VHH binders against Phototropic-responsive NPH3 family protein NPY3 (NPY3). Designs and how they scored, part 7

Target 1, 272 residues: Phototropic-responsive NPH3 family protein NPY3 (NPY3), of Arabidopsis thaliana (Mouse-ear cress) (q9fn09r205to476)
Amino acid sequence: DWWVEDLAELSIDLFKRVVSTIRRKGGVLPEVIGEALEVYAAKRIPGFMIQNDDNDDEEDVMEQRSLLETLVSMLPSEKQSVSCGFLIKLLKSSVSFECGEEERKELSRRIGEKLEEANVGDLLIRAPEGGETVYDIDIVETLIDEFVTQTEKRDELDCSDDINDSSKANVAKLIDGYLAEISRIETNLSTTKFITIAEKVSTFPRQSHDGVYRAIDMFLKQHPGITKSEKKSSSKLMDCRKLSPEACAHAVQNERLPLRVVVQILFFEQVR
Short names: E, the ipSAE of ESMFold2; O, the ipSAE of OpenDDE; V2, 0.75 times the mean of E and O plus 0.25 times the DockQ between their complexes.

## First folded at step 1 (VHH)

Design k15 (framework vhh_8k46_1)
Fold by ESMFold2-Fast, scan of step 1:
Structure k15 (fold): chain B 272 residues (1-272), chain A 122 residues (1-122)
Amino acid sequence: as target 1 above (272 residues)
Amino acid sequence: AVQLQASGGGFVQPGGSLRLSCAASGFTFSRYAMGWFRQAPGKEREFVSAISGSGGSTYYADSVKGRFTISRDNSKNTVYLQMNSLRAEDTATYYCAAGTYYSWLPTSFDYWGQGTQVTVSS
């Protein structure tokens, strides 16, 4: 009854042939094939389920790369066939094994189709060793770009703006959370990169800018050495009119914010 | 109707133990894989453990391996999670789930319980 688990015992070549045969015979849902791929990846790729960017010292990178490339090539085209979380785990592995651009491009495209389903932890992707940063922020920027491109195409087709607005709101919340967390853990995050990422979702619908404020505050707290002009530029990302009363009370007492921003918050609260 | 009722949560000191239970009804329990997932405040939902329909296969997240034991009693339509050597990091709401296929994927589970809160603190 648990044939998906049994398939995970097979060599990659035999796994591919069995799955291909099942698909050719038909009668199996794409979601079932997707699950078979995820169970196989979880069993065969070190750190896949809990540490997507960790690798055992004994593992042959070339062997792992070939396995991952094979799994990516087997992904069903149907959007519902695999979860966003699984696609991001594959992307993390592709970065760790330094897979080709084509695999990363396909994974990024597919993640962009459902980025609103991702969690902040999913986006914490470790960069290859020897780079300037510990985390790969550029790949997250690419995922956001894919989401933006795809939602713009849907908007042009006169699709429901309510559906697109809901997806955009969820992605804005995700990215606000990501910026706060990456600011905390990545000491080499530049002001330019922080602003660039934030600007990509700045026009998305939001009920509140509390998340934006939290991200800015975390960035300022963890990067005390930035210039006064950089602090002003970062703070400009926030619409003070969209802060909750609780966020306003916190911000007014916040010594990390530029005085001009505090004055604006006080002014807008008085006008409300 | 399908129902999953999780229970057994509570307050416990570090190093302590708790046993969570999930009582299922409305489906053929022995043909479904069962899983435990948890979500801590401010954290994402994460996989904890899974057991196949027959009970012949189990899987554990590395963070709980050696400390937690998943088991099931198909005659009672119940899955259990025995949690030993509890840590502050185990504080979360624990959810049980049932799915047609043995998996670690939240999306592979068709039915979900309401959850039970576990708090590990001194």
Scores: ipSAE 0.000, ipTM 0.090, lowest interface PAE 24.7, mean pLDDT 82

Design k16 (framework vhh_8k46_1)
Fold by ESMFold2-Fast, scan of step 1:
Structure k16 (fold): chain B 272 residues (1-272), chain A 123 residues (1-123)
Amino acid sequence: as target 1 above (272 residues)
Amino acid sequence: AVQLQASGGGFVQPGGSLRLSCAASGFTFSSYAMGWFRQAPGKEREFVSAISWSGGSTYYADSVKGRFTISRDNSKNTVYLQMNSLRAEDTATYYCAKVFRSGWYPLTSFDYWGQGTQVTVSS
């Protein structure tokens, strides 16, 4: 508790030595070590709790990069030692400080272990300035790929289908929400990238496709310049048979949807 | 408009070397990661190599690691692929591509394909 705050006053080298000594002596839960790392990061890394572009000079960036790399190296191996939110904040910082591939790969792997714990805001990762997009959408795609790869490995080991299905359902909900939000705030999001990400979670369990519809609608609303073929390809992502009555009522009045899609929704609504 | 012009291909014997160049225009070259892909007739396009916007990070397909070296010259808006110890399996049309700025982006996340240059490795 109190000692966690005191440790945050130490240099990174001394912090590492003290934490390593505490771990070696035992009697401390990995979750407590995780808390110490998170408190240290929040105090020492500018903008850690909320990603921002506060990188004032090259020497500061190099120091922060070294500090972040050291913190990543100190992460306990236990899955429950740190939250998904903390791992994503470390990943956001690694993007801002332009850390190496090894740190990003390790963070992505660990995030993939528990991606279902993330929220939409966690996945809004800013790209470095001067790129094509304001937000780093490729990094989110990599996190989804890690989750998919690890879930496939768990399926091969005959792990519980109920647990895997629950995780998949939560990730599908997360990604549907992410696609809606990124479509709203990222004007340069391509149709190809939107569809690619949506397709990665398309087979995951869902109670309804309301989230998929919302994502498509937001994409169409904020990208009015896309072609007729792009609108059709995006709309194919949703299964009209899985829309709630509320979503159907909204969709049939939606002038942004292709007429063919509206007709299909009306047809399926009539047979319910 | 974005322009990527690949050159330097040709015929070489196994074990030989070639250097490919890609001249870029129409965008801020120093702000984007660049990559090389290749495609053999009747096969899917595959990743070969990528380099971060600063040149500080490089990435290679397993099939070319230790044999190919990617580099860039931001003052000349050019990316290069030095190909050593060439094998018959390296025969393909090589394409230059612009990628997002981050050097760790997924290897297939390229948003523009340049003009190709043919590399043929045979005796």
Scores: ipSAE 0.000, ipTM 0.101, lowest interface PAE 21.2, mean pLDDT 81

Design k17 (framework vhh_8k46_1)
Fold by ESMFold2-Fast, scan of step 1:
Structure k17 (fold): chain B 272 residues (1-272), chain A 122 residues (1-122)
Amino acid sequence: as target 1 above (272 residues)
Amino acid sequence: AVQLQASGGGFVQPGGSLRLSCAASGFTFSSYAMGWFRQAPGKEREFVSAISGSGGSTYYADSVKGRFTISRDNSKNTVYLQMNSLRAEDTATYYCAAQYLPWYSSTDFDYWGQGTQVTVSS
């Protein structure tokens, strides 16, 4: 919309005032307000569409932090008002600009409501410089915990079992993909952290464990110095009975896997 | 309580034969794949042979193919390893093990028997 583009030229204080007036007057869908916020963020926050280096001037960081805090406060409460991708971009910016716990907690809660809409690339969130890891893996763990907590509450209330199972299946696929990718690009990912994240989605419905196998194999390939015990613990995450014939063919020739796992896969292929 | 008791080891001359037995108790035997492993002094434990729960599929290490035969009797909860044409390099402690499919579970673990010593010497 034309007015959405024009609003992006306003100062944040004027933008907030105009959007608040429009919302108070009524007659505008929450999705349109969401669009206005996204267009404003894209024009005003450097690197918003792609997370860039966070080596900005202190003064610029303070200005961007204030801007981001104001935008988060303006998010409509309706679940469908903004995309999961937009919420994750706001979260990435909140990490880069060192926003307060309140904004990050609210964003994490809202992302948890629709985590199944995210892609693997969305979860590759850069950590602040000087930490142990290049990527913020703890924040991703928090997003998974939010999804788990909210979904368990819906399950207890007997709400749309089929929809919840579909969401869980999509999140399991997302996290399997995330674990494979983060294992490839994050050299400081510990075995304990890998297992902790995988265990959070271990009970979720899946058509196959091929994704789990891929994640384990990528972790073993990029972390060749881990102990035999660590290899065994990581390999326990997959159910050999749920591997595709293609995954089985790959796994039985995989020297990175413990011998026990190879033997179990061979038996599974012979039984069914 | 789960128990795997390996027996039948002993002294044999090169070219001789031995039959090892592994008696299992405390679990549903037919639901478990059974395997034989061996460990010589100063070496890591190595795979020898395995048999599926039904007995329909068998696997052998290249070093024992054509000489060793694995079999099982599910009515007796016992797995056997028939060792023919024994060589000095077959000298080791032989262990039987049980593997459940699927093995992923916080309560599941691999069961290992006590070893039985096989010595091939003249």
Scores: ipSAE 0.000, ipTM 0.121, lowest interface PAE 16.1, mean pLDDT 82

Design k18 (framework vhh_8k46_1)
Fold by ESMFold2-Fast, scan of step 1:
Structure k18 (fold): chain B 272 residues (1-272), chain A 125 residues (1-125)
Amino acid sequence: as target 1 above (272 residues)
Amino acid sequence: AVQLQASGGGFVQPGGSLRLSCAASGFTFSDYAMGWFRQAPGKEREFVSAISGSGGSTYYADSVKGRFTISRDNSKNTVYLQMNSLRAEDTATYYCATGSEEDWLAYLEGRFDYWGQGTQVTVSS
């Protein structure tokens, strides 16, 4: 819509008043309002499209915090009004600008409604300076918890098993990929945190455990200093019976895996 | 910038052979796994083959196992797909792709980060 671009030129106060008036009068889909918010955010929030901007300016941060809080308050309640990617970009900005807990909780709740739409890159959220990790892994755990909680409520209300299983399978794939990537780029990722996140999606349907194996192998490769006990605990996350022939061929030759795991893989491969 | 250029496609009769090449630039080639994928009109993109950065490990889709051979020449920054005993079902646009050497299983998930331009292979009498 051409008027959406024109609205992005307005001050935040005027933008809010115009959007509120349009919503009150009706005749415009929630998705169009969502588009207007996304275009406005992309134009007005520094680094909104590029999370790696590390220039901190306290005066600018205060203005951007206020702007972000206003935009979050304007989000339509309809689930399909905004994309999961847009919600995650707002969440990334809220972490960067150190917004209040209320805004982050609302964004996390909304993201949990459609977490299956996210990609791995969306979940690579940088932590504020001065923390133990470069990436904010706790926030990703919160998003998974929101998805789990909401999915359990849908299961209790007799929603379609096919739809729930499809969403769970997509989230399992997403989180397996996230764990592999975060293991590669985050040197301070603990074994406890890796296992905790993996266990949250362990009961979800999967076609194979190749993604789980990839995540474990990446973690072992990038964390060579972990104990034998930690390697054993991490390796227990995968079901060797569900590995593809290609994954089995790689795993049998993998010196990073505990010997017991290699023997189990050989045993289950033999009985196929 | 990462660039991948696939070539070597063409038409061939059933039972024939073709060798595809993928020239890579913009990254340290030997550090990255390379894969081949194909897509026929109206079909989903499917995995064909992958090779680790060192070349020590190779993987094949069941439909091509025993007929296709993937190889690489790290001195030339090129990955190859030797296709033998070609069938009409092999007709597709073939794409090369790269992921981290650390992510050799990314091909199973379709999670290759960079995709090259395709090269068309037509198997018909």
Scores: ipSAE 0.000, ipTM 0.191, lowest interface PAE 14.6, mean pLDDT 82

Design k19 (framework vhh_8k46_1)
Fold by ESMFold2-Fast, scan of step 1:
Structure k19 (fold): chain B 272 residues (1-272), chain A 124 residues (1-124)
Amino acid sequence: as target 1 above (272 residues)
Amino acid sequence: AVQLQASGGGFVQPGGSLRLSCAASGFTFDDYAMGWFRQAPGKEREFVSAISGSGGSTYYADSVKGRFTISRDNSKNTVYLQMNSLRAEDTATYYCAKGVEYSDWDEYTVFDYWGQGTQVTVSS
C-alpha cells in the first residue's frame, strides 16, 4: 500500500499510535497492517532483511530492543497477516537484541502456527556469543515443539487429518533439510542434539527417508570424530525400507555408515 | 578444488529472457546435483532451481515455476538456467551451487558449495 512508506518515516511511538488508530477505525486488512510492520522493521532495523548480523553497540541494542518489542506487540492476531519469514526475522532480531522471554515465546508460538511455510535458511539463527555453537539450535527445537504441541491439539479437535498430515509432511522435509545444513555448517553439533531434533519429527508422514539419510550422511561426513556407537544411534533414525533406489545405491558405497546398516540396506533392496 | 563459474547475466527489460551458464570443475560433475540460488541487495539468498546429477529430476521455487528451466550438459560440465518472462523482482545476483554427493533425492537437496555470481538486472 502507498501509505506504508510514509509511515516508515515516523518515530516508533507515533508509528504505533497511527497504526493503532487505523486498526481501531477498521477498513484496513490485517495483511496491510502486517506489510506496514515489515516495511517499518526493514527501514528501522539495520540488517533486518539480511539475517544474522552482529550488533556490538550497547546503546543501539537497547533502542532496537524497545523498537522490536513494540513491533511484536502490534502484530495482528490473524494467522495470515504476516509471513512466517517475517516472524522468524523478528525472532532472530529478538535473540540479537536480547529481548525478554515473553516476546520470544509469543513469536515462537506464532511461528509454530505456520512452521511449514519456513525454509531451511530461515532456521539458521545465530546464537549469542560465548556459546559452544555458532547457531542457536535450541531455539529451532523450541519452534518444532510449538508446532508439535499445536498440531496435537488440532488432531484432538479437528476431523481434518489430511490437512494436518500435509503440514507434518512439509515440516518433516523442512527439518530433514535443516539437520543436513546445520550438520554441514556447525562442527560443534552434538550427536545427542541431532538425534533429539530428528526424533521430534520421526513419526511425521514422508514419501521416503532419503531426506533422513541425507541428514545422517552429512552429520557423519562433517563429524568424523564421533564414536561407532554414536554412528549407530544416528543411523537408527533412518528406515532403510523407505530409501529410494538412488539413496540405496549411494548408501551401499558409503564408508561412513556402520557395516550393519549397509548390510540391512542391501538385504531390503534385494527383497523389495 | 571445486570451482563454479557463473556467467550470462546482464541488463534486460521486463518480459525479456536470459540464459545463465555455470561451468564446473574439480569434481565428478555427473555424480552431483546442481542448483541455482539468487540474492537481491538487502535480502537473503534464496533457492531458485535444482537438477539431479543424471538430469532426470528438476525442481523449482514456486516464484519461478513455468518461467525458468534448468538443464545440464554433463559432457561439458555445465548447468544452465533459461529465464523467460523476467520480472523486476527477479533482479539479483545468481549463484551456481554444487549439491552433496549423488543427489536425485528431492527439491530439498542440500548444497555444500557456491560459486561466484552473475548479476541479472530487470528494469522497467
Scores: ipSAE 0.000, ipTM 0.248, lowest interface PAE 12.1, mean pLDDT 83

Design k20 (framework vhh_8k46_1)
Fold by ESMFold2-Fast, scan of step 1:
Structure k20 (fold): chain B 272 residues (1-272), chain A 125 residues (1-125)
Amino acid sequence: as target 1 above (272 residues)
Amino acid sequence: AVQLQASGGGFVQPGGSLRLSCAASGFTFSSYAMGWFRQAPGKEREFVSAISGSGGSTYYADSVKGRFTISRDNSKNTVYLQMNSLRAEDTATYYCAAARGYWEDLYNPSEYDYWGQGTQVTVSS
């Protein structure tokens, strides 16, 4: 819509007043309001499309924080009004500008409503400086918890099993990919945190456990100093019966896996 | 024990074609993904193409897409790179490599376990 670009020229106060008036009068889809918010954010928040420019000007940070908080407050309640990608960009900005817990909780709740739309790159959210990890793994765990809580609630209220199973399968694939990538790039990822996150999606429907095995293998590869007990606990996350023939061939040659796991894979290949 | 022998390089004019081959021995060939990398003097080794163990999936660098085709013959333990519409920028030593690889990052040379000695390709008029 042509008027969306014009709205992005307004001060945040005028933008809020105009959008509020449009919503009160009706006749505009929530998706169009969502588009207006996204165009405004992209134009007015420095680095909104790229989370790599940490502004050390405290006055600018406070101004950006207030602007972001206002935009979050204006998000339409309808799920389809904004994309998951836009919500995650707002979340990344909220971490960078150190916004309050209320904004982060609302964004996390909304992201949880449609987490299946996200990609692995979306979940690579940088932690504030001075922490033990470069990436904020706890925030990703919160997003998964929101998704789990919301899908369990929907399962109790209505028989939408086919839709919920599809969403769960997509989120399982997303989290398997995230665990593989974060294991590669985050040296301080603990075995406990890796297992905790993986277990949250372990019951979700999957066609194979190839993604689970890939995540485990990457974790073992990048953490060669972990104990035999830790290797065993991590390997228990995968169901050897659900590995593809290609994954089985890879795993049999994999010196990083506990011997018992290799033996189980060989046994199940013989039974197939 | 493990050996990768690349061949088929040579001198060719711009717009010409060459077919590289890499003969493998000492490991279960069909269980390994195969990749081609190239390196010009003074430059880092760069990804060219890769093929999964079964041959079902192929990967190409953007600079070679539509011009190069990777294939393999598991019965002969050989991987091939058909290079068409060659450019001066394709001049390099071409290396074949093997990765354990169902899901290894085949674009990353560090993921490869075994490397051949290379074959020189020179595109010049």
Scores: ipSAE 0.000, ipTM 0.251, lowest interface PAE 10.5, mean pLDDT 84

Design n01 (framework vhh_enristomig; at its last look DockQ between E and O 0.16; V2 from the best seeds 0.00; counts 0 for: pae O 6.3 > 2, grease 26.9 > 24.2, SAP .707 > .668, placed apart)
Fold by OpenDDE, look of step 2:
Structure n01 (fold): chain B 272 residues (1-272), chain A 118 residues (1-118)
Amino acid sequence: as target 1 above (272 residues)
Amino acid sequence: EVQLLESGGGEVQPGGSLRLSCAASGFTVSSNYISWYRQAPGKQREWVSTIYSGGSTNYAESVKGRFTISRDNAKNTLYLQMSSLRAEDTAVYYCAKEYWDLGEFDYWGQGTLVTVKP
């Protein structure tokens, strides 16, 4: 809508007032409100669309923080009012601008509701400066927790087991991919954190465990000094019976895997 | 024999755009885990983007929103559309095929140089 662009030219205070008025009057879809917010964010928040580490002066950061917090407070309550991508951008910016915990929680909650719509790159959220890791892995854990919580709530309300299973499967795939990538790019990823995140989705339905295997292998590859116990624990995250033939073929030659796991894979291949 | 040949590099001004190509031979791009990497002078090679066999894509945080990875199945070619280029994007860009998308073994091209200068 053409007027959405015009709204983006307004000050945040005026924008808020106008949007509030529009919402009170009714007749405008929540999705349109969401769009207006997204357009406003894209225009008014530096680096919103493209995260740049070059944050301006402290004063600018405070202003941006306030702006972002205001936008978050303006989000329509309807689940479909905003895209997962927009929410993720808000979350990334919220971390960057050190927004309040409540705003970050709200965003995390909302993203959790739509976590299956996210891609692996979306989950690569930069940690605040001075942290042990470049990426905030804890926030991903939070997102998964939110997803689980919401899924459980839905299960209580609706007997739609099939939809939830599909969603879980998608999220499992997402997290498997995330774990593989974060293992590759984040050298400071601890075994404990890796396992903790993986365990959150370990019970989710999957067509195959190829994804989790990939994650495990990548982790092991990047952590050659881990203990045997840790190696074992990490490997337990996958069900060897649910590996594709191709994955099995790879795994049986994988020297990084515990011997026991390799033997198990060989055994299951023989019984196929 | 697996071969990757990058092209499209060059000098560009900040804010400019460039499209890189990676011509693949010896394997099917659409059936494999293919990635772009880059190496800046004096720095380690870093991951840029990946396109999965299923067509999904992933990006490093530093390039997300600016770079787009794609492929032409008919041409068996991988692409990286770069926009809003920055000085820090200056690097030799490589395409890579990963073995079984596990990152265990990569085939690399020779790379193509991208220089972002005012």
Scores: ipSAE 0.018, ipTM 0.297, lowest interface PAE 6.3, mean pLDDT 87
Fold by ESMFold2-Fast, scan of step 1:
Structure n01 (fold): chain B 272 residues (1-272), chain A 118 residues (1-118)
Amino acid sequence: as target 1 above (272 residues)
Amino acid sequence: EVQLLESGGGEVQPGGSLRLSCAASGFTVSSNYISWYRQAPGKQREWVSTIYSGGSTNYAESVKGRFTISRDNAKNTLYLQMSSLRAEDTAVYYCAKEYWDLGEFDYWGQGTLVTVKP
């Protein structure tokens, strides 16, 4: 829309006043307001779309924090008003600018409403400097918990099981992919954290456990120093009966897997 | 058949720039996540950068702010724009297809050599 581009030229205070006036007068869909917020954020927040982490003046950081807090406060309540990807970009910025817990909590709640729309890359959120890990894995755990809590509330209301099952299946696929990716790029990922996150989606519907197997294999590959007990615990996350023929062929030649797991796969392959 | 062909490597002076290309066939770049890795002489392969199916990007700490990963969906090609090159960036650079398919996880190109010398 023509006016959306014009609004992006305004100061944050004027932008807020104009958007508030438009919303008060009515006649504009929440999705259009959402678009205006996204265009504004992309133009005004350095690195918002590309994750550039160049140093800014401390005074600029405080201004960015205030701007982000204002944008979050302007988010329409309607679920379809903004994309999950936009909400996650706001969350990443809120972590980077060290915004208050209130903004992060609201963003996490909103992301939980539609987590199935996220991509693996969306969940790779960098941790504040000085932590044990480069990536903030705890924040992803929080997003999953929000999704679980909200989905359980929908289940209690006797909402369509097909819709909830579809969302859960998509989130299971997303988290399987996230676990594989974080295992590859995060050298300090602990076995306990890997298992904790995997267990949160373990009951979700799936057609196969190929994604779970891939995540386990990536974790074992990038963490060769873990104990045999840790390897067994990680391997228990997958159901060998639910592996595809291709996954079985890969797994039986996989020297990283515990021997017991390979034997189980061979046994179940005989039944097929 | 998945095939990845890297090009654009060469010799450059410290502080210089190079753009690497990775031509993909057998899959669509825009619907997959694809990474750049590198292997310096005598060292293990290390991850450099990834572009995800949704278009978001990520970088190893050592290259953040100096390298930019991008793709051209029409050409089905991945790029790595390298700037402010340092001697420690000397390595063979590989393009890898990151997908859910187990057989495709280890799909790598042949590599392209980047040498940073005064």
Scores: ipSAE 0.262, ipTM 0.622, lowest interface PAE 4.1, mean pLDDT 84
Fold by ESMFold2, look of step 2:
Structure n01 (fold): chain B 272 residues (1-272), chain A 118 residues (1-118)
Amino acid sequence: as target 1 above (272 residues)
Amino acid sequence: EVQLLESGGGEVQPGGSLRLSCAASGFTVSSNYISWYRQAPGKQREWVSTIYSGGSTNYAESVKGRFTISRDNAKNTLYLQMSSLRAEDTAVYYCAKEYWDLGEFDYWGQGTLVTVKP
């Protein structure tokens, strides 16, 4: 019987009072407080671990919204107190239960500061009802913008430069993967939105542009009606010189790519 | 060598249930993004569901609430539990290892046929 498990049986009001008392007394690391919040959320929020939208009852939504807003208000400020995965589950729930703007903004800020720890699947957040897309792409843009803002602040202070480059590389890989996946599953993804997101991380270090190529190829595969101009704009996102030999071999056989791009790949393979 | 072997297809009545399996070899399902796709006669192959590293899942709108993707890491096997089946679910179902691995591209199984009789 872990005491964090026992706390998860309490009403939200009592849980808040107990945790607040523990925090005030000191001697408990913020990471333990974060664990208590995560265990509580997992037990008390329907579908938290799986993201299930079966419940349409408005009164239940209002009750869960209040619970969720309380949990967000209780998050310790320390970066390591909660995982990125937990924060993203809170964000997904906040969309489902229609939490207020301030709670979503705080979650976005916290996720942005540790975005390199996210997985592609974490970023697939369903849009609110009535939207033009099934997935909320704007919220992911916000997370990227928050990461960029915080990284620029660290660069300005010349603090942990090696950490910033590693973090940027991980986020570039993450976002390349996200673009590939969202291209596959979101038929209403515009070329402008695809390019806008890709450009936010275009200057970040990468081991190769194979991930960028994959994202472009998936976009072209799932959007066969885009114009020649749109294909040109999308293709500019990758640097053919940075493709692996394996990616080059795939790309030269790829009928979805503009012929000019295929010729460039063949030229660089000849030189390389 | 990466291999994917689907099984569990067959004929069912509308409203019925079926469970597909995808036995994987040459890679670990828990460290990869693995998907189900389907291809109805005369149509393009379409995405059905994905399970991501970390355990999160996602579904095409046409199957959400009816299909459940899961995996058994000990058996290195992916599953698709299908319920409330409809005639439009009739297709060959494929599992796929997705994402650019170092020096690798998408891998596909041979497919397993699911027929929902009208």
Scores: ipSAE 0.230, ipTM 0.628, lowest interface PAE 4.9, mean pLDDT 84
ESMFold2 (binder alone), look of step 2: mean pLDDT 81; pTM 0.810

